# Designs tried in a protein design chat: VH-VL binders against UPF0111 protein PH0637. Part 3

Target 1, 226 residues: UPF0111 protein PH0637, of Pyrococcus horikoshii (o58371)
Amino acid sequence: MIKMQVWKKLFAKSPFKPLIRHAEVVVQTVETLEKALDSWARGDYENMKEYAKKVDDLEDIADKIKSELRDSITSKLLMPVQRTDILEYLHMQDKIADAAEDTAKWLLIKRNLDSIPNDIKDIILKMGKESIKAAKLVYEAIKQLDNVLESGFAEKEIKKEYKIIKQIEEVESKIDGLDSKLMEIVFTSELDWKDGLYILNIARTLSNISDKAKDTAERIRVLMNK

## First folded at step 13 (VH-VL; from u4 with light chain T93W)

Design x2
Fold by OpenDDE, fold request of step 14:
Structure x2 (fold): chain C 226 residues (1-226), chain A 122 residues (1-122), chain B 107 residues (1-107)
Amino acid sequence: as target 1 above (226 residues)
Amino acid sequence: QVQLVQSGAEVKKPGASVKVSCETSGYTFTDYGISWVRQAPGHGLEWMGWISAYNGRTNYAQKLQGRVTMTTDTSTSTAYMELRSLRSDDTAVYYCARTSYLPGDWVRFDYWGQGTLVTVSS
Amino acid sequence: DIQMTQSPSSVSASVGDRVTITCRASQSISSYLAWFQHKPGKAPKLLIYKASTLESGVPSRFSGSGSGTDFTLTISSLQPEDFATYYCQQYNWYPYTFGQGTRLEIK
């Protein structure tokens, strides 16, 4: 674990570098979730369970980092960005990992998936892949934000940042479309209500990953306009 | 080249058991599953169930539940189907087929064995 | 269980003819449908999977279409080796189920 002294040094260098570190863990959390989903779809409950546990562990690490960052940001620290803005961003970014954890928890509820059709499984897997994409884009966005700052807000760098933000929005939109499609399938099929509820909650939590990614991107937009 | 080679024809009495083998080659056995399909004389194809060669998970047709057991031997890349308490209506040609269950890449029954005739007669 | 209904049960055609076989599912199976060719004394042969994807090595005269509940297998120009029984199969829901088959005979 990174000590408080290290976080302070990073903040002294850049207000965004510690956030990037947190984002790395968030990405790992979502990537691990993807592995869980893959095992889930294969009906490999044991490996799925192991990955789900890892997701939980990574989310805990993200939370710890968030707490450490909160404690390391003091009023005495001179930063080009307000403390409140950094904390708000960090909070939104952390919610991505929280959403992934929620998904992992739902995956554990049902051991046998034989009653779930393959088309539904495929949609869930697609949603998982897009969720990872969203998280990775957030990671790229915060890194690029650091570049924007280092460049003195050069127009070229700002343009790159907005491009990443748009990509996040597009991914979120795609996931929303998949979610809508899934809902239609679930409600038009003869799927058992328990299975339906199970699948819809997995989809809801997956969608929430991309929603939080989009929200995080919005926080970046706000930071760029200040 | 993917190949599935089944054991030879069997003649059994009612109440007996039969075990058909399906030896596979030309691919990674544990990356796929094996489905079993049968065809009784004058009837169509009937899915019996399948087994994952990866983790041994099985799913059997409900009508055969309790009488059928599917197994795999990874060391020999061979799948087995045992049918117990044989009846006259179990007389059929039995086929094994490679089954893909890879997430995002669902391909079913792409390669088949040559079939095994099982005759149940008193 | 998903019931798969093929139409027609039998069809007589001549070499060179266009042949169409339909398959209807009792409920939506999305695109998880396969078509098989079965000749007496031989193993079934996969022709099409995912409703419209041609299996490797299968002649291009075979094509599949459809989604949801209604599917079609088309042979654009019937060849002598195409006379056989054809089956549709859904693999979206357990248990996997086959249609009753369509026997394609020489006219």
Scores: ipSAE 0.880, ipTM 0.944, lowest interface PAE 0.5, mean pLDDT 94
Fold by ESMFold2, fold request of step 14:
Structure x2 (fold): chain C 226 residues (1-226), chain A 122 residues (1-122), chain B 107 residues (1-107)
Amino acid sequence: as target 1 above (226 residues)
Amino acid sequence: QVQLVQSGAEVKKPGASVKVSCETSGYTFTDYGISWVRQAPGHGLEWMGWISAYNGRTNYAQKLQGRVTMTTDTSTSTAYMELRSLRSDDTAVYYCARTSYLPGDWVRFDYWGQGTLVTVSS
Amino acid sequence: DIQMTQSPSSVSASVGDRVTITCRASQSISSYLAWFQHKPGKAPKLLIYKASTLESGVPSRFSGSGSGTDFTLTISSLQPEDFATYYCQQYNWYPYTFGQGTRLEIK
C-alpha cells in the first residue's frame, strides 16, 4: 500500500520519475557487477562470489520495483505518454539488470582461472567496463529525458539527449569490435571446449548488457516525442 | 624505492632441501606476487613459479611440482622458496622478482633480488 | 606450455650497428611479451613489456615490435654497455616461459 501510493505520486509529477527510480537500482546492480568482474580478473574467487551474490540481490529488487510499477499503471491513470511505451521502456531497462545477473552467474562457475590466458581476461574486463558504461549512460539518458519534458522540449535539452544516445551507440559498436577479437582468440587458441564455452558465454552476457542499453535508448527516443 | 634482498649462498648435498628468503621493502607487499626464476650454469632463465602475497595462491612449473613450496610472511614482507629432494642439476642462481598479477598491470618481473647461489654437490 | 624460440643464438656487432633479435612463440600470445637484458653477475633487467612499451629509464635506442607469434627487439645504435644476453618472455599463458637467450657480443 505504501509502495503503491509512492508510485502513484511519482507518476502524477512526471511519467518518467518512476523509470528513473528503477534505473537507480539498475545502476547499483551494474556497479556491483563491476566489482565482481574486477575480483574475477584478479583471481580472487571469494571476493568475486560475495559481489556476485549482491548482484543477484539487487536484480531481485529491480524485478520487484518493475512489478510494482506495472501494477501501478492502469487505464485510469492520466499520463501524457502512452502506457505501452512506459511498459516497453521498463521491460528493456529491467533486462539490463537481468543480463548483469547472468554475467555474475557465469563468473561463479569456474574457481581457478589459470587455464585462461591473460589476453582473454583483459578483453573480457574491457568488454565489461564498456557494457557497464553503456548501462550508466542509460541512467543519464532517462534523467535527461525528464529535463527535456520539464523544459518544454527546449532545443538545447533535446541536443543533450541525442548526445547521450549517440554515446550509447558508440559504446555498443566498440563492444562488437572487442567481441570479434575475442572470438578470433578463442577459436585460434588451445583452450579446451569447457573454457571456450565459459568465456564466450561471459562475453555474450556482457554484450547483452550493452544491447539492452541500446534498446532502451531507442525507447527513450519514442518517449521524448510524447 | 623498491628493494628485494635475498638470503646468502648455500651449499647442499643431494637429497637435502634449501629455503631461500626474499625480503621486500618500499612497496605494499600484499599488492603483488613474487616469482622465482633460476639460472643453472651455462643455461638460460627458467621460471619456477610464483606466489600471491595477497592470498597465498601459487602456480608452480610442472617440472618442479611436488618438490617446491613457495610461502610468504606478511608480518616481515618476506617470500620464501623451498626446494626439496635436491639434485646436482638444481645447482643454480635463484632469483626472486616482484610480479604484477592484475589485468591491465600484467608487468612481469619489474624488480629483482640480487640472486642466491645454491650449489648441490656430493 | 608455450615454446619461445629466439634467433639468433649469438651475434657479434660493432658499436653503432643496428641489431635485431627475433622471438617466436609456439602459439599466439597476442602482445603479451617482455624483453630482458641480463649481464653477468647482475639480475635481469626489464627493457620492454607488452611487446613494444619501453620500461621507464631504458634508453630510447631499444624498441620492440610484433604481435601474435613473431616479435622483434631492435637496438638502433649499439653502445658498449649493451653487451649482454637478451631474453624474451611470454606472459599470456601459464607457465610464463623464457626464450633460450641471445648473446650479444661487441666486436
Scores: ipSAE 0.612, ipTM 0.838, lowest interface PAE 1.3, mean pLDDT 88

## First folded at step 16 (VH-VL)

Design j3 (from y6 with light chain S28R)
Fold by OpenDDE, look of step 16:
Structure j3 (fold): chain C 226 residues (1-226), chain A 122 residues (1-122), chain B 107 residues (1-107)
Amino acid sequence: as target 1 above (226 residues)
Amino acid sequence: QVQLVQSGAEVKKPGASVKVSCETSGYTFTDYGISWVRQAPGHGLEWMGWISAYNGRTNYAQKLQGRVTMTTDTSTSTAYMELRSLRSDDTAVYYCARTSYLPGDWVRFDYWGQGTLVTVSS
Amino acid sequence: DIQMTQSPSSVSASVGDRVTITCRASQRISDYLAWFQHKPGKAPKLLIYKASTLESGVPSRFSGSGSGTDFTLTISSLQPEDFATYYCQQYNYYPYTFGQGTRLEIK
């Protein structure tokens, strides 16, 4: 009940401030995933496992925050943005953390990576870095959206927001390119089906981080046009 | 400056074991691994395996599985390679090489020891 | 295992010559290929890594190219100190494997 009151107070100031808080946790989640991926690539399974657990924990926190925010958004709140739009944004933003968690889960499946070639590992790492970049940009985007609102939709602030959105789209495009390259390598390599499946699922879940980031950006675009 | 200094030449009989050391300096030992490469007379370079100085993880060439053991001592920044059940065809110059295992900088044998001659003869 | 095949096995050249050595991998190794110079009684020396990146301190007359399965080491103008044996090495797959070597001797 106390937490609900806190969220309501924040919503009274801005409909986006609570979303920014959630986004902070999402960023922490993906940053922790980056550490997991680094350990993964180094063959440090023990540290990777620990980071993976932390990713899971942070995702749980994100989910909890999301749930609390949903419960705090009532029709009694005077918001310049529709409740449904806020919830849709929040849902999509939370999916970024979910995707990170999914990636972490897959990392745990295989202990020995000696059968995975280094080019594949490098592509995965690159995908991870770009995906995380996308998540961080989402954080920047929602903060900027708050600025747009506070400025009364000043043109200068709107332009900044669109610039961030464009950056998210560019990152997603880059990840798509990496994913395509990875698929080609996997299917032309002598990887066994288990290793192939392992790598492709890691790539899929990583790519999903940026996909959801892009979707989140789209939600911001929608919010700005209303 | 980065240096790798190996132990001296060894003469062994068939069936014996040899342990070659590689003392490193000039860099953070645990940030890299050590690869071992040998060259038999009249032959090319052969990768034997490597060890991570970070976590001690190893990968050995299949040909040497069961006969080779690579270890590290972080306190002395020294890597060791033990080869057991020596054969005449194990006669070679053995090299240690610093090996990067960092993402984006995979397996670069950028610095090498001076080599250690191991002769296996009856 | 990845088989690395160098060509030629030996080459005779003169100072100032342009020398080209090729290396072919039995399967795709992307650009995870290194070139080494090896002189008798000395440790091997890394020249090129990632197929085309020149190692620090290596003369610019050395260059590497290629990706996938076919790679090339080029010495633009051979110097007296360049006579040695050269090896390509793939480090994409375990076990890491070397080519059989190319002996570069003076004509």
Scores: ipSAE 0.879, ipTM 0.944, lowest interface PAE 0.5, mean pLDDT 93
Fold by ESMFold2, look of step 17:
Structure j3 (fold): chain C 226 residues (1-226), chain A 122 residues (1-122), chain B 107 residues (1-107)
Amino acid sequence: as target 1 above (226 residues)
Amino acid sequence: QVQLVQSGAEVKKPGASVKVSCETSGYTFTDYGISWVRQAPGHGLEWMGWISAYNGRTNYAQKLQGRVTMTTDTSTSTAYMELRSLRSDDTAVYYCARTSYLPGDWVRFDYWGQGTLVTVSS
Amino acid sequence: DIQMTQSPSSVSASVGDRVTITCRASQRISDYLAWFQHKPGKAPKLLIYKASTLESGVPSRFSGSGSGTDFTLTISSLQPEDFATYYCQQYNYYPYTFGQGTRLEIK
């Protein structure tokens, strides 16, 4: 059926091309989340809601691509890379979009943000900006893995890959630092407990974006070394 | 150039209402908010509240809740502040100020109106 | 409401003097603090925002510092046009409260 045609086309040159296509949608998802966060911080609930809906739609598209790839790989076909390694990478990369959708859902919970101080709003926005950077670096990393394969594992291309992976780790560390700073502010301020819970859950979902980006980078090491 | 021009001085009796206008020019009105700040004779500055020109969202100082209403008219790029049930201690100069509420540039009162004296006397 | 307390209430100084004004918040406000200059018969003028960032067109003799609860405004060499009342304002939490003011007077 259509799935077999898509599978053959997706793997015509490189086993990583379908993962790159999925990563493009993941980047669009987190970029849309950044717009939702910007509208949220400004108190523009209606625009934030529209962007949150688009995040949901893009996550659905990422899920569809994942399902098509999983179904195609489930068929017993000859492949140059272990099926399990591709599926594990795809799982981690898709979790980035899932975490972005989780963030969008939390943004919708509170219509009036007047009780949230401006320093907290700014930290959440900084975490969001770093999260999109993490997703973009994952996209660069899977594209660079394709370059490593095409070059026959040239040392120059491998070094470029490790540089991207290191940048992902640096972004994850930065988000961890912002999360720690935010926790200190929330627990040492006179913020209402429901607002504290709301903010910390948003921060948790943003941290999950970078955590899954780092996990995806670790799966790139597996794909590169085999 | 950015300019905020307020309506003229008013004299009111206790229990009356006053509505001060703030006509803006030189920028995109709906990109900002307008804060209202007053200064009673012999006193410092007091923030009264603000309104978004984009969607009409307001936040009023708690002590003025129930007595103040802030509105905008996008067609004339004008903000209004109405204070009801006036008391003698509402005698003050009332200022409007352009208010950013954008992330990273919160609440920077960079442009101010000239002030409107409201006198409440018997 | 966050109370902003300025010290001193007034300062007498001469042209060329260095003046420091302090502002203390009743709760932590990070660096979400602005300084205003207010002269009789004029609208207030923004000098500094985010505790230490000079507004465009403000002379470099003005500087601000601090974070958390304690903040300072410094005028390194007073000029005749600097005699005014100075206010700090926090903008981290609603309502965005002002300090009570510091009058800077000519000696």
Scores: ipSAE 0.692, ipTM 0.869, lowest interface PAE 1.0, mean pLDDT 88

Design j8 (from y6 with heavy chain G56K)
Fold by ESMFold2, look of step 17:
Structure j8 (fold): chain C 226 residues (1-226), chain A 122 residues (1-122), chain B 107 residues (1-107)
Amino acid sequence: as target 1 above (226 residues)
Amino acid sequence: QVQLVQSGAEVKKPGASVKVSCETSGYTFTDYGISWVRQAPGHGLEWMGWISAYNKRTNYAQKLQGRVTMTTDTSTSTAYMELRSLRSDDTAVYYCARTSYLPGDWVRFDYWGQGTLVTVSS
Amino acid sequence: DIQMTQSPSSVSASVGDRVTITCRASQSISDYLAWFQHKPGKAPKLLIYKASTLESGVPSRFSGSGSGTDFTLTISSLQPEDFATYYCQQYNYYPYTFGQGTRLEIK
């Protein structure tokens, strides 16, 4: 009720301002995941569990905002941006929070990490830091898209947008390299198969964060072509 | 500067227990762990285990499982190692060493105590 | 347990010599290897961590190399204070095992 009026007011200012509000929660979700990962690596299961629960709660908030925005959006906007483009962007951006929640769920599976060697823990932490960087860059990208709109699509502002998109692509490429290294270590080490499966699924969910960040950047490219 | 000071030498009989202390200073105790390493006469270094000062979690060498207990007292920034059911082959110099938990910095034994000689003889 | 094998068991050398000591792990430990110097009556001293990173305050004549299973400690120009026993230690897998040691003796 009250939130619907807020969303309608924000859409009236700019088709991108409500997406910025959603992105703020997505960043908070991923930042909380980083704390869960830090606790996980230190063997602090109880703190990791508390942060994992908070990740779940924040993802629920992001999903609720997505639903409220979908219900509040109108076919008439101040600027010429199609409803479907907004909804496609929102879907991709929300998937970043979903992937963070997936990671948190996998962290909870194993209480004792003594069987996991330090080189694997370090690579997982590096992947986590890069995934969080990707999510923060998406937040910067949607803020910059609003600047592009406010400037009337000035060339200078568009160039800034493409720089952010390029940074997202560079982070995704770096995560691919870390994932490849992790795969090599897992397959050439003497890990129990359950530990291997556990680690590779954590890596997959972390890679999904950056994949969805890249997908979101592709939606911004589409908006730039209009 | 960082300092680890251990308790004095001990003489014990087989079957007894020994508790060695390691008082730390010059750093934030709860940011690190403490490892225990021993050296029997004529032998090399043997890692016994470690304890996290921040959550008290331990990992003990399998050979010593069931005979060793490592603890910390945050209020005094002191770590303890108790070895029970002593045997003659437990005669050794026992060292404590500071260890880290940071990525890429794991288990750097950068500061060591002076060592505690424990002699097990009848 | 990861077995760490050092070679040689001992080496006799003169001041000024270049000395190399090797350490082999029974399986890959990536670069999670440390080198220690141990003199009688003193605590062990960390020289190198992460296979090749020199600990603060350690003379630059010490260097380390390797990754995976094969590692080397090199002393480029031996000094009188370098006569000691040297240990490698892996810290990738619990338990964090040491090599058996290499005794560096005066010729």
Scores: ipSAE 0.616, ipTM 0.839, lowest interface PAE 1.5, mean pLDDT 89
Fold by OpenDDE, look of step 16:
Structure j8 (fold): chain C 226 residues (1-226), chain A 122 residues (1-122), chain B 107 residues (1-107)
Amino acid sequence: as target 1 above (226 residues)
Amino acid sequence: QVQLVQSGAEVKKPGASVKVSCETSGYTFTDYGISWVRQAPGHGLEWMGWISAYNKRTNYAQKLQGRVTMTTDTSTSTAYMELRSLRSDDTAVYYCARTSYLPGDWVRFDYWGQGTLVTVSS
Amino acid sequence: DIQMTQSPSSVSASVGDRVTITCRASQSISDYLAWFQHKPGKAPKLLIYKASTLESGVPSRFSGSGSGTDFTLTISSLQPEDFATYYCQQYNYYPYTFGQGTRLEIK
């Protein structure tokens, strides 16, 4: 109940401030995943496992925040944006953390990576880095959206927002390229089907981080156009 | 400066074991691994395996599985390679090499020991 | 295991010559290839890594190229100190494997 009151107060100031808080946790989630990936690549399963657990914990926190925010948004709140739009955005933003969690889960499946070639590992790491970038950009985007609102939709601020959105799209495109490259390598390599499946699922879940980031950006566009 | 100094030449009988040391300096030992490479007379270089000085994870060449053990001593920044059940075809110069296993800089044997001659003869 | 095949096995050249050594992998190793110089009684020396990146301290007359399965080491102008045996090595797959070596001899 106390937390709900806090969220309501924040919503009273801006409909986006609570979303920014959620975005912060999402960024922490993907940053922790990066650490997991680094350990993963190094063959440090123990540390990787610990980081993976932290990712899971952070995702849980994100979920909790999302739930609290949903409960806090009432029709009585005088917000410049529709409740449904905010909830849709929040849902999409939360999926970024979910995707990170999914990646972490896959990392735990295989202990020994000696059968995975280094080129594949490197691509995965690159994908991870770009995915984190995407999440961070989402964080920047929602903050900027708050600025847009506070400025009364000043053109200058709107332009900044679109710039961030474009950057998110570019990152997603880059990850998509890496994913395609990885797929080609996996299917042309002598990897066994288990290793292939393992790697492809890591890649898929990593890619999903940026996909959801892009989707989140689209929700921002919707919010800006209303 | 990075240095790898190996132990001296060894002469062993068939069936015996040899343990070669590789003392390292000039870098953070645990940030890298150590690979072992040998060269038999008249032959090329052969990778034997490597060990991470960080977590002591190892990967050995399959042909040496069961006979080779690589270890590290962090306190002395020294790597060891033990080869058991020696046979004549194990006669070779054995090298240790610093091995990077960091992302983007995989497995670069950038610094090498001076080599250790191990002779296996009856 | 990845088979690394060097060509030629030996080459005779003179100081100032351009020398090219090739290495072929049995399957794609991307650009995870290194070149080593090895002189008798000395430790191998890393020349090139990641197929084309020159190791620090290595003369610029050495260069590497290639990706996938075909790689090349080039010495633009051979110097007296360059006479040695050269090895390519893949480090994309375990076990790491070397080529059979190319002996560069003075003509």
Scores: ipSAE 0.874, ipTM 0.942, lowest interface PAE 0.5, mean pLDDT 93

